# VHH binders against f1rd40r3617to3795: the designs that were tried, part 26

Target 1, 179 residues: f1rd40r3617to3795
Amino acid sequence: FNISVQSGYEAISQELCVVTCLKDLTSVVDIKTSSRPAMIGSLTDGSTETFWESGDEDKNKTKSITISCVKGINASYVSVHVDNSRDIGNKVTSMIFLCGKAVEDLCRIKQIDLDSRHMGWVTSELPGGDHHVIKIELKGPENTLRVRQVKVLGWKEGESIKIAGQISASVAQQKNCEA
Short names: E, the ipSAE of ESMFold2; O, the ipSAE of OpenDDE; V2, 0.75 times the mean of E and O plus 0.25 times the DockQ between their complexes.

## First folded at step 18 (VHH; framework vhh_8emy_2)

Design t4 (at its last look DockQ between E and O 0.81; V2 from the best seeds 0.00; counts 0 for: pae E 2.4 > 2)
Fold by OpenDDE, look of step 18:
Structure t4 (fold): chain B 179 residues (1-179), chain A 124 residues (1-124)
Amino acid sequence: as target 1 above (179 residues)
Amino acid sequence: QVQLQESGGGLVQPGSSLRLSCAASGFYFDNYAMHWVRQAPGKGPEWVSSISGSGGYTEYATSVKGRFSISRDNPSKTLYLQMNSLRPEDSAVYYCAAERFWGDSLTPSEYDYRGQGTQVTVSS
């Protein structure tokens, strides 16, 4: 499974044909997990063949991945890849996305129930702001669960993300997949 | 409609074996952790055993470890409890229960679904 997407595009104005290009910010955010932090590298290595698996310390607790954005980093979307078809004994059947300015003051922004055979990306849009803490709470019917990848899309302060020009939706989509 | 129906209980002598079954219906059985809980007269509910959705992970109360075995058959949506070397103190009503998320419940009373129970009496 290829996750080589480097950027995303959003149409700002169809009349002006202005598109916003979002950057992959995964490498510049801080990621923490509720257990087995040594496996965090698997979440961002660009491969769905590797994974983070929760540890024994989380066997009777909600598992979580916490993403902290530094000042100047504006996260717009967070995506989580799971493969319940492969991870039969480690399925994720519920995801709750929370965000806020601090870990202590998070608000739930999205809750998703996943099919027992779900394979692919689950994405949540994030509210606007110049600084975010994002927490993904994960649950399933097993004592452990697996997450394959995490991706954060957004923009950096001081960088222009607006692309002027007439581009079709199909071209924009292609660039999102190939960039 | 969600249903959990226990069976296999009865009166047996100490040292004997008994196998309980729990037939599940009305929900995606393999997406739930399953549990056995028992309650003796005059006592509160006691957790006995748990098994994960896939059946790949099991836990047992100290009081039954080595004597009881929990298993499940997802295709038939059935939960089992093999009870060996039964003791008088094992006498109770045994309930099967379903939990959507492993470890989400702090007490047996918080499980999502529970059956009506089957009576197990161990007496000489």
Scores: ipSAE 0.821, ipTM 0.911, lowest interface PAE 0.5, mean pLDDT 91
Fold by ESMFold2, look of step 18:
Structure t4 (fold): chain B 179 residues (1-179), chain A 124 residues (1-124)
Amino acid sequence: as target 1 above (179 residues)
Amino acid sequence: QVQLQESGGGLVQPGSSLRLSCAASGFYFDNYAMHWVRQAPGKGPEWVSSISGSGGYTEYATSVKGRFSISRDNPSKTLYLQMNSLRPEDSAVYYCAAERFWGDSLTPSEYDYRGQGTQVTVSS
């Protein structure tokens, strides 16, 4: 079915829009921590009953989790689960999310303060594109802190469904995306 | 308004004990690491001891380790320093201080809040 709109000022143009379903990409990204790398499996095992706990390597430093996405992985969201109501000796009261193409070129994309009873996920939307480094800086009033899970949502190149969308040119100019 | 009020200082003889208290108000006490800092006349501030927000972790300067004990009571928003076996070198104004993030400050002057101090004088 063809629909056309004519305007005396502009020619009709067509733009493609893409509908992509987000997937859990946590198992295909590389995760590093500022301390106790042997506990990284607790961040990605799908359980909020396990945890990564920071150690002596970063006792007096900012703690961090760094996520590296290889080419072809487009991370859209990163989520971090903490439980200050359970982890009273390991509370996380500040998170800063940073993103960039390389560790030396990170930009802050979100900063959040958490209260002493926070339990749940903190999520940051990521800028578009692939091949990102994502860093979460974590602080609190304890010498160590705990994070119970990390998730990365996004899409892989070649898994998107492309649809053709018709965008009419008009005085008001309006764009539509069609599934 | 944040307030830190120290008390319990005084004049004592060498070998005596004192217990300092620091009453806190105007902030969520559990969310802060707490510190004791002392300053003798003509000297810069000297870090003495720190305690984590929950009270589960403590650190001491080597000059006081084994003689001083830091503690906190979060329900009453009070920080303590038990000082035993006092020496003339311990004479100073003692300040309590609060820091939101453990290990964030490089020097004692960088803590987020500091009290007015209480004088401890150990007579030789």
Scores: ipSAE 0.468, ipTM 0.792, lowest interface PAE 2.4, mean pLDDT 84
ESMFold2 (binder alone), look of step 18: mean pLDDT 85; pTM 0.856

Design t5 (at its last look DockQ between E and O 0.01; V2 from the best seeds 0.00; counts 0 for: pae E 11.5 > 2, placed apart)
Fold by ESMFold2, look of step 18:
Structure t5 (fold): chain B 179 residues (1-179), chain A 124 residues (1-124)
Amino acid sequence: as target 1 above (179 residues)
Amino acid sequence: QVQLQESGGGLVQPGSSLRLSCAASGFYFDDYAMHWVRQAPGKGPEWVSAISGSGGYTEYATSVKGRFSISRDNPSKTLYLQMNSLRPEDSAVYYCAAERFWGDSLTPSEYDYRGQGTQVTVSS
């Protein structure tokens, strides 16, 4: 919720908080898809009315979106927008999030399963550290699938960190098949 | 067999423009961030500019920002540097270099691949 906002704040400790300034980093990351690279612009144009659709290059293969971060960028969240209610023949029912320093050395972060009627953003928190690559593996019941947007939220080294001085509590973590 | 071949250098007057090209072969060009690095006589290498594998993100050294423009054409495996408003201090040998994961290399000698360079001389 509000993860697609270009800027935001996150309180990370009690008593004395260091507030990280979350920013939409999507325009400064490199995005590659497993097929139909000419459609990548639909993932980053800020519109959920356009889409990337997988193609023949990854027929009967894992479909994926790979995001590479440049030096000094610390990605905190990655979000993917799918609309199974509109994309009837191109549904996405599972996403596996991976990250690491290189494509060959990715570690699985988590898997999120989606309702066949899901409409909206699917978000994964990314672990800290020196990861440069985020990969999203996508599965669905059809030969092709559609993704409508990708967002990367985080912070750039050297940007301001503001101490808020207030304590914030997070909502208890629960499994949610629809998001 | 990996090759990076620069071209487009020459002798020009201050205020002139040049366009450098770097033709790549022997590797999957689209997966690599590409860099321009320059070296003047008797000086160490100086990073100039970089562009991500897709072309979606660019960076420039402060000394060239606003005057130079990096671009790439992935189908033709070619990297470009448009150099406008050239100054005598821009005189150097210009090299293209490839880096699989942008930001991992610490110096030009640590790039995955580097070309032989093209001479740019800006002189009255």
Scores: ipSAE 0.005, ipTM 0.272, lowest interface PAE 11.5, mean pLDDT 78
Fold by OpenDDE, look of step 18:
Structure t5 (fold): chain B 179 residues (1-179), chain A 124 residues (1-124)
Amino acid sequence: as target 1 above (179 residues)
Amino acid sequence: QVQLQESGGGLVQPGSSLRLSCAASGFYFDDYAMHWVRQAPGKGPEWVSAISGSGGYTEYATSVKGRFSISRDNPSKTLYLQMNSLRPEDSAVYYCAAERFWGDSLTPSEYDYRGQGTQVTVSS
């Protein structure tokens, strides 16, 4: 969960803070990979101990994970977990995030180089609008690479994600970490 | 400054062995796939062999498979090419090259870095 605090007033009062709580939408999106689709379940099982490993199908090609959102689903963030410290023969050293209305017409929104020992989540904010397809292109110095988890955060149309209350920024952060 | 320096070339007889070395500096060696490429006079560049960043995966051109062996020592930032059963057609300038992303380059000219080469001549 991602919590954002909004104030509708110039004078910020904690008593008037509105918290927007983004939901984990990973279970309601469609995920495809450039190879070994049988391992896709490992990307969304909630464990960083399992992984998707690219196969021979894309050994000399850019590897990719494609996320398709159905209508009514609004993705705000996409996060990818990699562990280059454990996956020394399967490192990811470059991630490119793309989004668009269709797979054939994507725009690059973020590019990041990863440290050879990077362990953890890489997150990209998604632009607002009618973007239903997210693609992550992955590269590394090996013929194969591993990704541990993928997470999509956002909101569903028709659901209220605003919580009004007297909460501090610290409490909001704590709730976000515990969710 | 990035540097790749090949060595170990020379004149040898057919059937002999030779070991090439490539000393790398100025970049994170283990984060790059490494390649050997050769070019004979009057011919275009020919890909010879590749090894992944960790050294866990290797590939060879059909023309050298079974005779050549690529290896790397990441701590010393050195790439090697063991060439056995050399043939006259193996005569060429041999270049080591670095590729940041495995399989990203379609031709040897697209590699990120390349050395000056070392001459290998196989002749009776």
Scores: ipSAE 0.787, ipTM 0.891, lowest interface PAE 0.5, mean pLDDT 91
ESMFold2 (binder alone), look of step 18: mean pLDDT 84; pTM 0.848

Design t6 (at its last look DockQ between E and O 0.02; V2 from the best seeds 0.00; counts 0 for: pae O 11.3 > 2, placed apart)
Fold by ESMFold2, look of step 18:
Structure t6 (fold): chain B 179 residues (1-179), chain A 124 residues (1-124)
Amino acid sequence: as target 1 above (179 residues)
Amino acid sequence: QVQLQESGGGLVQPGSSLRLSCAASGFYFDDYAMHWVRQAPGKGPEWVSSISGSGGYTEYATSVKGRFSISRDNPSKTLYLQMNSLRPEDSAVYYCAAERSSGDSLTPSEYDYRGQGTQVTVSS
């Protein structure tokens, strides 16, 4: 029931929410595939018109894309673009995202089943920190499948961060500050 | 309501042919890889053949390659196994199975759906 009486100094109350600028870090991470490594450039060229297609090396096996981030790289999101509406003989219908500090000690962080007509990006938020290994396991009803793009979004330690201003907790989230 | 119903089994003599059918309903047939698996009394399941969702890729166990032919008709949601030059060792219950996400070769207990089976007996 007490009414607080303000005396002496009045300090300006601030609630500062820092919006971390997400950048495309895809070119600074190491990417490996379970098959056809010569096609990795199609995953990272910024085009959804090109594709990586799995090959004989992983026929009848789970296909995968493995991304390694070194110290100082803070990956926040990984996104994978598939187009089952165009890739009718190479569909991706199951996607599992795994993350950890080493390939031999990964934990599943997201599993999704994709519709047979899915077209677009599938995104997983990553654990905080740096120096992660991310593995994406892919399955479909054919012996081969296609992935059209991979993106890694995050920030590098020591980079300038542009602040979008003071934002309430209900609005706070990471926003792209630069392309 | 998912259903896989095998048919076309029977008792035949060695060297005969049979055609098995598997009628599918209750799921999007085109998006599943399909398999034939057989099980003889007192033995574990044995993979026989697989076909991709589109039908563009097929595989066969070494013991049946050249004698058996897997096919599918996606409009009618039907899987087939043409079995030629039947031998007594082909006697088994034959099951069809569906797998939405083809990957590592798996036992039948790891498929999404399996039928009740149809008996094939090659004798006398």
Scores: ipSAE 0.006, ipTM 0.394, lowest interface PAE 9.7, mean pLDDT 79
Fold by OpenDDE, look of step 18:
Structure t6 (fold): chain B 179 residues (1-179), chain A 124 residues (1-124)
Amino acid sequence: as target 1 above (179 residues)
Amino acid sequence: QVQLQESGGGLVQPGSSLRLSCAASGFYFDDYAMHWVRQAPGKGPEWVSSISGSGGYTEYATSVKGRFSISRDNPSKTLYLQMNSLRPEDSAVYYCAAERSSGDSLTPSEYDYRGQGTQVTVSS
């Protein structure tokens, strides 16, 4: 899943070539961190060169990033960028994705263990619904950890996200061969 | 020593405006989210507004949204609350609070630091 693209595409029907275009909702969601909130801007600035680093207050504790969607915003995917190869003393080795309607009522939807050399995006699909709270719990071998970027993809209510998909060259070729 | 000192409170008429200030010292102001909370007599503490360390993100209670504006000046380590269209129900002691962790900032008990408060009274 290449999140470097401003929008994600999902094929709904091969027959109708209808593609659902997911929008980047990162700018319209609320992001909170368990420590050092002053660095939250680094998570959404579009650069993997900057990062959020957990603070001393989270020493020997689970670190977390919490994303809250406002009414009318439907998050479909959340992605977290980690670079353990650069962040040698701040590695992330575990991510737990939780979601729910409220902070007090979250359910675990995904758990991922990361390699000590992992570099790249970790993505979780989110269940459908309104007013999603997404929490990412992060653990690592050190007292602190770093996260480079967070991205939320989804759709806004009232906006059409269906676009006519371009017939892939392969599908066009197949149709020409049947024809 | 960490200090938060609120000022700017007073007695005003309904519909008037008031600007509160909170002077911070003794900690790295930029690393902390700042909050305003208020407590009226006989009531529990109520969260009013929050602002991120950089000032790029703000939140408001539904009761004050559209009327109050939170801001901060990091170089002077000062937090502000512009209160417009004041109502009698806005009468309370207003506290500024600092929080390094921004997880559940809606509960006043979780703040790292808090001031002594400034009294705001809205009465005709």
Scores: ipSAE 0.000, ipTM 0.255, lowest interface PAE 11.3, mean pLDDT 86
ESMFold2 (binder alone), look of step 18: mean pLDDT 82; pTM 0.825

## First folded at step 19 (VHH; framework vhh_8emy_2)

Design u1 (at its last look DockQ between E and O 0.01; V2 from the best seeds 0.00; counts 0 for: pae E 14.8 > 2, placed apart)
Fold by ESMFold2, look of step 19:
Structure u1 (fold): chain B 179 residues (1-179), chain A 124 residues (1-124)
Amino acid sequence: as target 1 above (179 residues)
Amino acid sequence: QVQLQESGGGLVQPGSSLRLSCAASGFYFDNYAMHWVRQAPGKGPEWVSSISGSGGYIEYATSVKGRFSISRDNPSKTLYLQMNSLRPEDSAVYYCAAERFWGDSLTPSEYDYRGQGTQVTVSS
């Protein structure tokens, strides 16, 4: 079933239930960094043991990670993992989350200051809708800084749980996110 | 506590220019897209122009393109509309409006904040 067939089935098949839940969309978004683009894989590999470290390209500039979502991707949350307790010479003490429809027109949605021993995820909720550009501006006291992971959570337009032939619509609604 | 105050309207002859201003207070102006909307007597609202929070993206209605110029000055929290080569059909009350994220309105033409408007009349 695709979304068009499923919508027609809503009128015909009362047993099929459509449920959409938040998914990890990190692998389907485009990620760019202000420096050292060869290290971007460390942001998305699922490990907090690897890192992206800013380089000479942005030594005296604001460091940033930019995430672009194609049409049909509704990013709901963005999360950034920083470990100042391990990255002693590469700390992140400020994050600014910006969001908009285009890279040249971003608005600030959240600013967070981090203490010198911060370890863990920093999360920003994103405005509703699809086709977002998300930018995270990063600052720290040293020439370089490190980020260990990025995740994007959300949903794809038209994505649904397929429960054909076995589970009634009422049961499927109780079992959210089964597929 | 949010305020949008339009000014600069008036009565002018065809072919004249006017510059409208919209002074904003009570919100973080830089983070909002800004819009000009006009409404002539007995007609529905007509979108005129929009500008993004940074000023980097601008759109115009086809009826005003090439004659009107939208701009903003974020330090002074002021939106402008320069109107050149005015025509009688440009006569309307002009409103400024603010939208936090361009295109995220829940209904057509709904914006987060709207002003009370300034009258522009173009006649001989």
Scores: ipSAE 0.000, ipTM 0.129, lowest interface PAE 14.8, mean pLDDT 77
Fold by OpenDDE, look of step 19:
Structure u1 (fold): chain B 179 residues (1-179), chain A 124 residues (1-124)
Amino acid sequence: as target 1 above (179 residues)
Amino acid sequence: QVQLQESGGGLVQPGSSLRLSCAASGFYFDNYAMHWVRQAPGKGPEWVSSISGSGGYIEYATSVKGRFSISRDNPSKTLYLQMNSLRPEDSAVYYCAAERFWGDSLTPSEYDYRGQGTQVTVSS
């Protein structure tokens, strides 16, 4: 997983800087799927070898993954991993990202068409503010589709996400990727 | 520039067989679900069969199940409908249609692309 997100830094001195690093919040959010909820664990197990596959109940419907953030959790980015090169009969060719305060009041923030051979992460920046619900709508040319991973990056209220020290932008970026 | 061209229709006797073809061009054929729809005189369009982009999933209308067979060849961008044991009630104009997202269309009229059709007449 290589999403390089620089959240910001403050220069304190010539030799000391404070860098704000986003955290992986995937483990502290609630994830729901439009079908086969038993496979949700595959979306967050840290492996692109496992996957969530939509069920028959969704064959004629838009498939979706819904992420709900608890109070104090501020999501900044959501990232979805798909592998159309491996999932030939389960391709995702369209992703729509929606967000809002509630499931019934979502706004479309991003729409992406994917190549039939797309392999990798698709990321959407989330608007600032009190957004507690993120929904990813998924479509493809098959009756079912597969998603490999979902990640949520952001910050927790009350927790320090600042890294102090003599660090370069490149080092800060690396730490963000490892956080 | 998108084109779907049906062929293979004709006049045949009951119990006979026909094979329809649909030649596609102007779009990424393998990224679309493909469908056959038919329309008889004085009747609305009737869904006949569907096949997913990869061809891994297929559906048939109850009226044709066991008699018709849908298939596709993605490299040649061609859709097929093998029609066996034809009946007079199978007489219609048969249309090939493309759907970008499986199940996105509620009715045959909502498919993204459709051909001009080929006439199939089953009569003794």
Scores: ipSAE 0.843, ipTM 0.924, lowest interface PAE 0.4, mean pLDDT 91
ESMFold2 (binder alone), look of step 19: mean pLDDT 85; pTM 0.858

Design u2 (at its last read DockQ between E and O 0.73; V2 from the best seeds 0.70)
Fold by ESMFold2, fold request of step 22:
Structure u2 (fold): chain B 179 residues (1-179), chain A 124 residues (1-124)
Amino acid sequence: as target 1 above (179 residues)
Amino acid sequence: QVQLQESGGGLVQPGSSLRLSCAASGFYFDDYAMHWVRQAPGKGPEWVSSISGSGGYTEYATSVKGRFSISRDNPSKTLYLQMNSLRPEDSAVYYCAAERFWGESLTPSEYDYRGQGTQVTVSS
């Protein structure tokens, strides 16, 4: 799965429709971490060369990143970038995605195990709706761990959004446009 | 089939050194924190030392700090405990143990895997 969405303009037979698309909402959500909150900027700066690293206050606890969306923010996907091949002493080998309307009422929506060579994004689809609280629980065999980036994709109420895609030539040839 | 096989125990005099080894198989050794635990007859288990999956972080019980050294060799899937300046109170069966997530276990009984142990006796 590719969370990048190519934008475009799609015409249909009976009327012009704006194709809705997912946007990067990362700059409009609130992000908190279980430790070292001063490093949160490294999660959202668009660089996989910087990182958030957990600290001593949660050394023996589950580490977490919590993302809170205000009303009108419809988060559809959350993605987390880890690099166990570089972060040998800070590996993430388990990642649990939780989602709900409040921190005290979260449900697990995805659990994934990562090997020691994992490098890249891990993405979870979110339930429909706005105003989500998303929690990512992180575990591994090291006393600290690192996350290099987070992204949130979705749409914001009250703004035009556009989703562009390309349909294969064989599909377009076979299907007549709706008049 | 997870196996942890300890070796290197024996009977030694006070002040001696011993090196314990733990050969691991049946799991991804690099992805586990490793521990040494000891148990003397009629006593509960005592945590001795821990090492992170990469080997970059170690912790020791206060009773052994400065005398014992934990290490691991990930290519050979082997955990070690170098025990120097041994005392009669160090006499116990020594077990190696594995834990997938650092710090998740509160007691030695909660570790994911434990070996059969090797006897260390310090006397005379």
Scores: ipSAE 0.569, ipTM 0.828, lowest interface PAE 1.5, mean pLDDT 85
Fold by OpenDDE, last read:
Structure u2 (fold): chain B 179 residues (1-179), chain A 124 residues (1-124)
Amino acid sequence: as target 1 above (179 residues)
Amino acid sequence: QVQLQESGGGLVQPGSSLRLSCAASGFYFDDYAMHWVRQAPGKGPEWVSSISGSGGYTEYATSVKGRFSISRDNPSKTLYLQMNSLRPEDSAVYYCAAERFWGESLTPSEYDYRGQGTQVTVSS
């Protein structure tokens, strides 16, 4: 899926092609960082020109971003934007995605090694079920690192996200915008 | 294969200077934090200095701060330690070490890679 759009789409394979329209839930989740919480706004402002930079207090610790979903919110994907080509002294070379019902009981779902020149979104699919907490652990060769954006895609309980029909992704997106 | 090769050690008098070099190969050098560690006879390993992957951040042990300077040249994959105002207590085998993630290692023995070391002896 394209993370640059406000809505993501998944095709559920039955005889009738049902397209699931995922919403951007970033504005309704709670985000915490391991340091410099004052910069959290940069993670969700919709701009890759701003960033969260970890603080000195985390220089000898794993840096992390924790996303907490409120009841009724179902996260399907989490995406993190980094730009190692610009952030030479703040590179992220490893991301670990964890999820679970509580911060104390998280399971690793994905681990990604990033190229030293990586620029762009790193996305993890979240397992189905009742997961309320998503944690991204970040590591690199620098004492500090930078993350430019975080995005959460999913659906709210009680809202219809299924579009039935033989429609292209582009048409589905348009209909979602008109609704 | 990963290789770290130290050089530049020797016998010098107190107050003199030495410059150690560490040639790295077999891994992406600029994606690793680099460290100098020393070990004197009968003593455990002692952390000396660290430099981040880009070279933009450095740290020093209090015992060498103001006298030693760590630097790196990523294009040539070389780590340096400029040692000024050497003292007899600086005598040790100096090791170059690589760490993939800054600050992950709690002790020098936990670094990902380490060289064979170069002997530095400061004596009158």
Scores: ipSAE 0.880, ipTM 0.942, lowest interface PAE 0.4, mean pLDDT 91
ESMFold2, look of step 19: ipSAE 0.483; ipTM 0.794
ESMFold2 (binder alone), look of step 19: mean pLDDT 86; pTM 0.871
OpenDDE, look of step 19: ipSAE 0.831; ipTM 0.913
ESMFold2, look of step 20: ipSAE 0.543; ipTM 0.822
ESMFold2 (binder alone), look of step 20: mean pLDDT 85; pTM 0.857
OpenDDE, look of step 20: ipSAE 0.840; ipTM 0.916
ESMFold2, fold request of step 22: ipSAE 0.535, 0.512; ipTM 0.819, 0.805
ESMFold2 (binder alone), fold request of step 22: mean pLDDT 86, 85, 86; pTM 0.870, 0.858, 0.868
OpenDDE, fold request of step 22: ipSAE 0.867, 0.878, 0.877; ipTM 0.934, 0.941, 0.939
ESMFold2, last read: ipSAE 0.483, 0.501, 0.006; ipTM 0.799, 0.799, 0.323
ESMFold2 (binder alone), last read: mean pLDDT 86, 85, 86; pTM 0.872, 0.863, 0.872
OpenDDE, last read: ipSAE 0.861, 0.870; ipTM 0.930, 0.935

